# VH-VL binders against GTPase-activating protein and VPS9 domain-containing protein 1 (GAPVD1): the designs that were tried, part 22

Target 1, 239 residues: GTPase-activating protein and VPS9 domain-containing protein 1 (GAPVD1), of Bos taurus (Bovine) (a5d794r147to385)
Amino acid sequence: SYLLQVLRYLIEFELKESDNPRRLLRRGTCAFSILFKLFSEGLFSAKLFLTATLHEPIMQLLVEDEDHLETDPNKLIERFSPAQQEKLFGEKGSDRFRQKVQEMVDSNEAKLVALVNKFIGYLKQNTYCFPHSLRWIVSQMYKTLSCVDRLEVGEVRAMCTDLLLACFICPAVVNPEQYGIISDAPINEVARFNLMQVGRLLQQLAMTGSEEGDPRTKSSLGKFDKSCVAAFLDVVIGG
Below, E stands for the ipSAE of ESMFold2; O stands for the ipSAE of OpenDDE; V2 stands for 0.75 times the mean of E and O plus 0.25 times the DockQ between their complexes.

## First folded at step 8 (VH-VL; framework fv_rolinsatamab)

Design q3 (from p4 with light chain S53K; at its last fold request DockQ between E and O 0.85; V2 from the best seeds 0.73)
Fold by OpenDDE, fold request of step 13:
Structure q3 (fold): chain C 239 residues (1-239), chain A 120 residues (1-120), chain B 107 residues (1-107)
Amino acid sequence: as target 1 above (239 residues)
Amino acid sequence: EVQLVQSGAEVKKPGSSVKVSCKASGYTFTSYYMHWVRQAPGQGLEWIGEINPSGGETNYNQKFKDRATLTVDKSTSTAYMELSSLRSEDTAVYYCARDRRWYDSYFDYWGQGTLVTVSS
Amino acid sequence: DIQMTQSPSSVSASVGDRVTITCKASQSIRSWVAWYQQKPGKSPKLLIYKASKLESGVPSRFSDSGSGTDFTLTISSLQPEDFATYFCQQYNSYPYTFGGGTKVEIK
């Protein structure tokens, strides 16, 4: 298609020519990223893939919508009434208070990690039906940028993964209604928050080796196999 | 099935004490705060206090702090509310109620209530 | 103590009517409000907590709105089984306090 040709052109003349293509892509405002996202949103095959991949893990998350999986201690505290804080954490300012808050943060991180692993599992499981057009363009990106001497292969892989997650997967995770993944019930505030948390964490997994990312999720990254998201890319582009 | 079964109705004289029991079943007794709430005839609800069955920590409404005593018997999964120096205005139905979750401070399961009548 | 002023004290309504119950807190309690239904001779039943979540088994015709000091329980279409007394509760701070109750009775 003409769009694919344009995307390929942008790989050559925008990404490859960039002094820092990783930074360029991370901004999400370059022509390639914008067009990639628009292109993916218009693909029926992409819709099918996203639905098949994300429906179950999202549904599970929606069922488990009791608590905000907050990992910011300060924000976590604010999600409880003063009376509840006293019951949960004890006296404000005490060591016990800080400890109890941290325990809850750790618990929430663990739950998020578990959720993200499920999402990754489904992504890997369904990569066989990954849209051919998207597979092609990501492959072109990988091949083209891998020939750039200043870029390491690992960095190029990270950029490809980051693109897929930021422009294709994570938007669907955060806004499944828009992508028709779920439509039977409105997503409440708790569930929406948790979906965003999952989205952020997924994105950060792609940013391994970079100083960029949400500090709140960095502590959780150590709980993942660093190769988990890389494996997804391998299936997408054939290694 | 979660159940809270309270002791029977009580008739007391002013100045005396009453001890109401609440036997819990169908869940882990020590994992949820137990609350006591009373309701005077035709009136609203009034929170008396709460107890953490695991450690015995209590919080009281200041109105009842000097007269109410909350205790638990973990071996029988039973919560107790004792109210001393009874007055006519203490005539009410007394409820035990469980936190929805152990820290929620709103109550999903209630006992059937115990009528305490204080009369001379 | 935080006072919860509930209004009206009673309301007469018919099946199918929209019923609105208001609870006003004496100070801001954010969204730390729960609602209960109580039928004569029965213990209260939890309806809504966190000012938005329905307890399991509670029909969707029940909803809660508000934040800060003003809260509203709405029954969009009153059903025969909904005739009861309703209470709000704050759990912002000790002591927990309840509204005075609103009796929804048959018109």
Scores: ipSAE 0.822, ipTM 0.959, lowest interface PAE 0.4, mean pLDDT 93
Fold by ESMFold2, look of step 8:
Structure q3 (fold): chain C 239 residues (1-239), chain A 120 residues (1-120), chain B 107 residues (1-107)
Amino acid sequence: as target 1 above (239 residues)
Amino acid sequence: EVQLVQSGAEVKKPGSSVKVSCKASGYTFTSYYMHWVRQAPGQGLEWIGEINPSGGETNYNQKFKDRATLTVDKSTSTAYMELSSLRSEDTAVYYCARDRRWYDSYFDYWGQGTLVTVSS
Amino acid sequence: DIQMTQSPSSVSASVGDRVTITCKASQSIRSWVAWYQQKPGKSPKLLIYKASKLESGVPSRFSDSGSGTDFTLTISSLQPEDFATYFCQQYNSYPYTFGGGTKVEIK
């Protein structure tokens, strides 16, 4: 409770008073961001929520014997030996080679979208188990910042989504062993890469509201189950 | 369970040919390249070539291109390696081996080997 | 053809020893190397492939390292079942080639 009051104070006197509170929050170096992360990492109910939400989709990813879900065509090609490239794509420099590379990029993108939607689905299933104290502080941030004339409601909602996804959910997706979510299964290099891709796209979903963007993810963002993310946010901020 | 079962040992005269079979079971035969690798007694491994069972496409080590012929019979899930114009230095154990995945170029399942002895 | 030069040709070792086997490619092959174990009278068994990934069922005492032309297989604490011959294989380009093998023997 004392830490929650300090967090509430920092919303009022650090975030509200900032020229650009979303940029400040997103950098993760302001006092609010640091304290929120420390508070949530020490909260037992948060660890229970993260495990209940993330354990199964992460375990499913770990048991799939899959290659890197690379979506950059040049990086994809470089992941295979010249002999493997000939088997996969055919004659270098041909139209068929370019077509086959693009087909694999498209296939990897579809698999990655399905993975991210799976994570979003588990997040939705566990929405009402979200820790009350974290719900309270996020709702306080929404209420306080929504009263600021220079901040549009869409931007305030995006800030709340940034906090939830980038500062709470995504660190546990990328480093599940650090959060005790995965304790008896190794996370190999391929699985790590794919978890990082999931984390990046979840974070990009938080940036949907007129942000600095990233052209590489524009097509992918249109394919995600954004209604589930919005519903999760609505429950957390009080509807 | 994946198994590759090869034909029995052969004794051949120089100048003749040999055809070794490799019967595959426990997986979709046409979804994986089949490779042939040989090992002279007490020696290392030497890649002979590969075949895609789906369409019969082959790629050979140039050392064997004139003498080796790889074929498949999809109806029996059997791969064949024929080596002609045999020499004494062709005495070796011949293995069939499956790509780990159809493009991987390294092999997770191997046949038990077929000893081919070339002598007068 | 890419020549794979493997050393030593044999090593005599005791249970618990650390064993290191090296393989050198005649030109750069980045990381496109796989490693096999072969016990007497048996066919080869894949140990390590693609980016140092261990094949299913291979103990964690096996590891590899290297890039470019120089590659190493390490057995951190030799066990009785590890006495065998070990081979490297490049899959950078056709024809695929193997090292000459390293026989790990009982001291």
Scores: ipSAE 0.586, ipTM 0.866, lowest interface PAE 1.4, mean pLDDT 86
ESMFold2 (binder alone), look of step 8: mean pLDDT 89; pTM 0.921
OpenDDE, look of step 8: ipSAE 0.801; ipTM 0.951
ESMFold2, fold request of step 13: ipSAE 0.565, 0.437, 0.504; ipTM 0.858, 0.809, 0.833
ESMFold2 (binder alone), fold request of step 13: mean pLDDT 90, 90, 90; pTM 0.922, 0.927, 0.924
OpenDDE, fold request of step 13: ipSAE 0.816, 0.783; ipTM 0.958, 0.954

Design q4 (from p4 with heavy chain S31R R98K; at its last look DockQ between E and O 0.83; V2 from the best seeds 0.72)
Fold by OpenDDE, look of step 8:
Parts: structure tokens; C-alpha cells; sequence
Structure q4 (fold): chain C 239 residues (1-239), chain A 120 residues (1-120), chain B 107 residues (1-107)
């Protein structure tokens, strides 16, 4: 494929030549990232993989949760009317109020962690049908960047994982309709919010060692197996 | 299926008290607030109060705070509303209604209503 | 207390008509409003809650809009079964209060 050739070219001449390829990729505006995303969106095998992988966990999310899985205490409070707040948390400004809010935050965090783990599970389970072309290009990226002496192997792996999540998996999680994953069920605002939360957390997991994560989900990261996302990459490009 | 079944119509004298019951079924009684709302003939709806069946916590409309008493019997999944010092103006259909979810403060299921008539 | 002023008190309409009911709060309640339908001799039925969330089984011809103090319930195409009285309710703060109701009658 001519597109794959171009992507390979960009690995050599854009990413490899960058002073900070990780930062470059995180911005998502470099030619490689843009073309990778476009390529993946147009790939039928990618659509099949995404549908097979994400349909079930997304459907479960749509059915099970009627509440925003908000983990920001302040934003959580704002999602309830004053009367509802009183019922849920008690008197505003009280220790009980703060405690109850935190309990709900913790509960939401736990639910998100559980959801994300489910998503990761499906990703790992279905990696056997990962698109060959995407597998190839990510492998090329890994091989090429691993030869760069200023880059650590772990960092390169993180970049590859981040690319897959940010440019391929997470967009589909957040907008499953666009990718044809969900067509028979409406996604309301609550569900959309929760999908975005899942997407964000997945991306953060890919950013191991990065200080650029969302503070709201930072505490949740410790609840995951450190190798959970790495294992996915291992299956994609080999260990 | 969720059902709220209320006690039958009451005719009371001014100054007396009435106690209306609401038996809940089809859901976990203690997980949802129970509300009482009344409707005078041809009039709008008026919220009386709510009770948490789990702990017994209540919130009242200030208008009824001194005359209304909400209680529950968890063993029978029954909520009660007692209104004392009845006046002619208290003539209304009284409804029990459950929160859609345990904190929502809007109501997905209602009892069939209990007509309370206060007359001399 | 938050007063909910509902208008009109009554409206005559025909099947197929667009019906709009307005509820004005005496103070801002953000989006904490619910709508009910009540038919004669029956209990109120929840229609809409939490800013445009339709209760299960409620037809899509029902919709709401608004934020702050002004809220609107719209029936896009009135059906025979829609002739009833409609109420708004605020659940922003205690005590919960309802609008005066709007009776949708057959023209």
C-alpha cells in the first residue's frame, strides 16, 4: 500500500528525526498521527476489529449506568440539585457531606476501573484479529525508534501504545456510532460522558511515566496492573 | 412490577386526624424515598413531604410540618401519612409516590390516590 | 418557596397540532424540572426528567427545553391519547413545587 509506505516514511523522517517524538505524537497534529488516524478509519479490517472488540463492553456501559461516573468532587456535586445534594450528602459544608461526596467519587472510580479493565480484556482477547496493516506499521515504528539511542525501549513502547489508544481505540470508544460499533441503541449524554471517561483513562494508562495525565483519574491508575496495557502491545507487535 | 397501593377513601370531621397508608411492592422499599403529594379538587399538586424508608429521615413542606407525620413500616413495605387538625381545605386526593431513583426527587410511580374529605 | 407559574392554564387543540406549555420558575432552578401527565381520575405520570430525558415508554413527540427560569414542554404532534393535564415540577430545592397545570382539551 502506498499509504503504508508514506507512513513508514514519516516514521523515518518525522518521528525519528524529532527531538521529542513522544511530545510530537501526543500533540496529535503531526503528519504521521493524522495519516495514521485517517488510514485506520478507512480500513475495513480495523472496523471489524473495533466492532468485535468494543461492542460488548460499550453495550454493557450503555445498559448498566444511568449516572455520570464523575470523579471530580466539585463537578460531581454540580450534577445534583441542591435538594438532591442534601439527600445524597447531607448538610452542605459538613464533614458528612464531604465524606459522602468522597464515597461517591470512590465508587465512581471503582466502576470506571472495572469498565476499563473490561475494555482492556476485550482488547487482549481480540488482538488475534488486529489489522495486519496496522500491526505492521506499529511494528515498524517500534523497530525504527528502538534504534534511536536517545530513546529508551520502554519509552518507545509507550509511544506505540499511546498511538494505538489515542488514534485508533479511544476515538472508537468515545464515538462508537461513527465507527459503526453501535447502531441500534441511542447514546445519551450520561453514556457519552462515561465513554469519554473510559477513553481518557485508557489513554492515561498508555502514558506510563507521563505527568500529563488528568488529575481526576491519576489516582485510578494505581488500581491497574502496570502491565495491562503493555500486554496489549506485546500481542500486537510481539514481546 | 412496581405497585403502590393506597388505603381507601376517608371522610373526616374538622379537627380530626387521618392516616393514609401506601403499600409498596415490586421494588426494594428501603432504597427509594417515598413522597406524599396531594391534589385538591380541580387544583394543582402540592408536595407534603418525603421519607427515607431505610433510616426514617423525613423532610416536610413547611406548610405541613406541624400537622403531617410520615412513617414507614419496613416489615410490610408500607408508608403512612398522618395529617392532623384537619380542615375543609385539606379535602384532596392524597398520593404516595416514589423517587425514580433513591435521590431523584421526581416520581416515576404513584399510588392510585386516596380521597380525604373533610366536612362538618 | 419556588413558585412555578405554568401557562396556559388550558389550551384547545386538534389532533396533529403542536402544543407548547410553558413553566416559569420564580428563581433559577437550572435544569431541575420534571414534567407529568395526568388524565382524569388517574395519578400523574412522569414524562420527562433531568433535562430532556424521556421516561421509559414516553413517545418521542414529547420534548422539553429550557434552563434557568423558563421551561417548555412541547408535544410535536398531538395524539388522541395526549388530551390530559400536564404539570411541571421543580426539584431544585425544598419544598418541591408544581406548576398549576395545563389542560389540553379537544378543540
Amino acid sequence: as target 1 above (239 residues)
Amino acid sequence: EVQLVQSGAEVKKPGSSVKVSCKASGYTFTRYYMHWVRQAPGQGLEWIGEINPSGGETNYNQKFKDRATLTVDKSTSTAYMELSSLRSEDTAVYYCAKDRRWYDSYFDYWGQGTLVTVSS
Amino acid sequence: DIQMTQSPSSVSASVGDRVTITCKASQSIRSWVAWYQQKPGKSPKLLIYKASSLESGVPSRFSDSGSGTDFTLTISSLQPEDFATYFCQQYNSYPYTFGGGTKVEIK
Scores: ipSAE 0.796, ipTM 0.950, lowest interface PAE 0.4, mean pLDDT 93
Fold by ESMFold2, look of step 8:
Structure q4 (fold): chain C 239 residues (1-239), chain A 120 residues (1-120), chain B 107 residues (1-107)
Amino acid sequence: as target 1 above (239 residues)
Amino acid sequence: EVQLVQSGAEVKKPGSSVKVSCKASGYTFTRYYMHWVRQAPGQGLEWIGEINPSGGETNYNQKFKDRATLTVDKSTSTAYMELSSLRSEDTAVYYCAKDRRWYDSYFDYWGQGTLVTVSS
Amino acid sequence: DIQMTQSPSSVSASVGDRVTITCKASQSIRSWVAWYQQKPGKSPKLLIYKASSLESGVPSRFSDSGSGTDFTLTISSLQPEDFATYFCQQYNSYPYTFGGGTKVEIK
């Protein structure tokens, strides 16, 4: 495939030669990221993998009538009318109000962590159908960038995770209808919000050890099943 | 399947009381506020009040505060609305309605309605 | 109490027409409005809640818009089953209040 050859050359020409290749990759606007996305979007085995991995957890999210899984207490409060706030939390400004708000924040965070771990588990369960050509290009990226003196080996693994989660999997989580993963069910505003929360946390897992992360998200990173992500990565880069 | 089944039509004299029942099924009764709304003939909807079945907490429209009493029986999953000191203008269809979620304050399921006619 | 003024009180329209119903609140209520459909002899049915969320099973031809004091319900292409009376409800403040209703007549 000519696109695989171009992608390999962009690893050498664009990523290897960049002052900060991880930042370039995370932004998703460099030529490599754009072409990787285009290549994966046209690849039958990629569509098969994304559907096999994401269809069920996304459908489960859609059939559950969850409210917004908001974890910022101020944004959470503002999602409710004054009458609803009184019913849910009691008198504004009281200790009980603050306690009830925090209880809902904690409940939403627990639900969100469980949901993200479900997505991570499906990634592990479907590792066997990860596309060969994508394995190859990720392996080429790992090999080439591991030889760069200014990049630590852990950083190169993190860049491979960035590519897989942020440039391949998370766009399909956030926009599953664009990727043909969900065609039968509408995605309402609440479900979209919650899928974006999942995508945000999956991308943040790729940013492990980065100072650029959201502080609230980083405090939650220890609760995720990182062994599943590491195992998935080992299969992909070992191909 | 969520259902709210109300008691039958009533004819009452002015000054008397009426108690309308609403039997809930198909969901966890104690997790959702129950509301009461009435509709006079040819008129719009008027909210009477709400009750939390879990603890019995109530909130009333001030128009009805001195005459309406909302109660629940958790063992039978039944809500009750009692309206006292009836007047001819209380002639209406009375509905029970369930909060969509316990905090939503809008109602996804309604009972079939109970016609209460107040006449001499 | 917050008054919800609904207009028009009645609309005559043909199948396929776009129908727009308005509610005006007596004070700003941001977007805390829900919409109901009531068919003759039946209890109300929730259509739209939480600022543009369609209740399960409600056709996508129903939509709403607005914030502050002015709110609209739109039926983009009227169908025979849409003959009904429509109500808005504010849930900003106690007591919850409803608009006076709009009867949609299909010719």
Scores: ipSAE 0.583, ipTM 0.854, lowest interface PAE 1.3, mean pLDDT 86
ESMFold2 (binder alone), look of step 8: mean pLDDT 90; pTM 0.930

Design q5 (from p4 with light chain S31N; at its last look DockQ between E and O 0.88; V2 from the best seeds 0.71)
Fold by ESMFold2, look of step 8:
Structure q5 (fold): chain C 239 residues (1-239), chain A 120 residues (1-120), chain B 107 residues (1-107)
Amino acid sequence: as target 1 above (239 residues)
Amino acid sequence: EVQLVQSGAEVKKPGSSVKVSCKASGYTFTSYYMHWVRQAPGQGLEWIGEINPSGGETNYNQKFKDRATLTVDKSTSTAYMELSSLRSEDTAVYYCARDRRWYDSYFDYWGQGTLVTVSS
Amino acid sequence: DIQMTQSPSSVSASVGDRVTITCKASQSIRNWVAWYQQKPGKSPKLLIYKASSLESGVPSRFSDSGSGTDFTLTISSLQPEDFATYFCQQYNSYPYTFGGGTKVEIK
């Protein structure tokens, strides 16, 4: 329809012509990014896919009653009162304090990795339900940008992953009630924080091979099931 | 189901001591700090102290440090609070209370309370 | 010791009324405050922890607010089961201390 043709036009005349199209796409302020988000948000089949894919893992997160899955040691310490810190970690400044803080960081990281892998697993299960019109435009982006001499094929694949995760999937993960995915349960502050952590790590997966990323999660990136993300992308752009 | 069941009401004379028990059930006793809190008639709540049942570590409100002794018996999942040198202002309902989580400092389960009356 | 000054000491209210209870700390404690409800002859019951986190089974009409030294508990529409005494508790520092209580009475 008209919007889909405008999106194809913007691939040709905005993204293809950019000096750094991946950075332009990630910033999310270019015309293509804005229109893609508007198109996908108004697409009924996209809502069905997101609900089928995300409802269950989000509900599992809501019922597990976890604390904040904080992985920054300094921010973790700040989440506890001085009395709680003494009880949890012991004497401030001691080797035991530092060790106990790191143990909690490691535990939270492991829980967060397990959560993200759960979300990736549901993406895998619903791969063939991906909306046809979104598949088409992502495929057009891949085909058009793969012909650009200065863009490596791996970078074009990473751009397609960025689009799918940053502009389509992650907004629904962090705000599922606004996308109609969750309507029967309130999302408290802890759950919101943990969903944002999942969204952040899903976006970090798209940075594979780019040398960009959140330094706080670089050591944990090897623990994610990157093959599932690659397989999902292959189905979306391939044929 | 988590339960904290305390010993019965006691009447004491000034200068004596009292030992209140709190039997825990429905959870892993050694994984949660136990606290003692009292409430004098018509007054608010006053924290006496806490004990880690695992290692016996205690923290006391300094107001009670010379007179209060908190102990546990791991084999019976029972916490005890002993208050010595009783005086009339020690007349209160004494509660045991559990941390909501082992590192929290607010209490999700409370005993039914034990009335201790000190009069001459 | 951190003193928690709670006001009012009592309030008379009708079913459906909005009730506000205030605690003031003698020093800044950020938001390390919990709230309890106590029925006559019963032990206290935890309502709110971690500043604005409702304990399981607590109705959404209960909320709190505040930071630093001034904290409030609000019951947006008082119900018959809400007539009780309410306490704040700080857990910033040892010893843990409670407010003096606010008795919510039927008018």
Scores: ipSAE 0.515, ipTM 0.826, lowest interface PAE 1.7, mean pLDDT 85
Fold by OpenDDE, look of step 8:
Structure q5 (fold): chain C 239 residues (1-239), chain A 120 residues (1-120), chain B 107 residues (1-107)
Amino acid sequence: as target 1 above (239 residues)
Amino acid sequence: EVQLVQSGAEVKKPGSSVKVSCKASGYTFTSYYMHWVRQAPGQGLEWIGEINPSGGETNYNQKFKDRATLTVDKSTSTAYMELSSLRSEDTAVYYCARDRRWYDSYFDYWGQGTLVTVSS
Amino acid sequence: DIQMTQSPSSVSASVGDRVTITCKASQSIRNWVAWYQQKPGKSPKLLIYKASSLESGVPSRFSDSGSGTDFTLTISSLQPEDFATYFCQQYNSYPYTFGGGTKVEIK
């Protein structure tokens, strides 16, 4: 494929030559990232993989959750009217109020962790049907960047994982309609929010060793097996 | 199916009290606040108060705080609204209504209403 | 207490007409408003909550808009079964209060 050749070229001449390829990729605006995303969106095999992988966990999310899985205490409070806040949390400014808010935050966090683990499970389960072309290009990326002395192997793996999640998986999680994963059920605002939360958390799991990310989700990251996302990459590139 | 079934119409004299019942079924009674709303003939809706069937906590419209008493019987999944010192102005259809969810404060299921007529 | 001023009190319309009902809050209630439909001799029925969410089973011809103090319920194409009285409700603060109602009558 001509596009694959171009992508390989960009690995050699854009990513490898970058002073900080991780930062470059995180911006998502480099030629490689843009073309990778476009390429993946155009692959029928990718669509099949995404549908097979994400349909069930997304459907479950749509059916099960009627509440915003908000983990920011301040934003959580704002999602309720003053009267509702009183009912849920008690008197504003009280210790009880703070405690009740935190309990809800913790509950939402737990739910998100459970959801993300489900998503990861499906990803791992269906990796056998991962698109060959995407597998190839990610492998090329790994091989090429692993030969760069200034880059640690773990960092390269993180970059590959981050690419897959940021440019391939998470976009589909957040906008399943666009990718044809969900077509028969409307996605309301609550569901959309929760999908975004899942997407963000998935993305953060790929950012091992990075100080970047939403502080609100850092606590949640500790609840995951550190190898959960790495295992997915291992299956994709052969370890 | 969620159902709220209220007691029958009442005719009361001024100064007397009335107690309306609302039997809930089809859902976990203690998981939703129960509200009481009344509607005078040809008029709008007026919120009286709410009760948490689980703990018995209540919130009242100040207008009714001194005259209205909300209670529940968890064993029978029944909510009660008692209004004392009745006046002619209290003539209305009284509704029980359930929160859509336990904290929502808008109502997805309503009783059929109980007409309370206060007359000399 | 938060007053909900609803207008008009009544409106005559024909099948197929666009009907607009307005509710004004005496103070900002953000989007904490619900709308109900009530037919004669019946209990109110929840239509819309949180200023955008249709209750299950409610036709899509019903919609609402607004934030802060001004809210609007719209029936895009009035159907025979839509002739009823409509109420807004705020649940921002205690006590919960309702608009005065708008009776949609057949022209």
Scores: ipSAE 0.792, ipTM 0.946, lowest interface PAE 0.5, mean pLDDT 93
ESMFold2 (binder alone), look of step 8: mean pLDDT 90; pTM 0.928

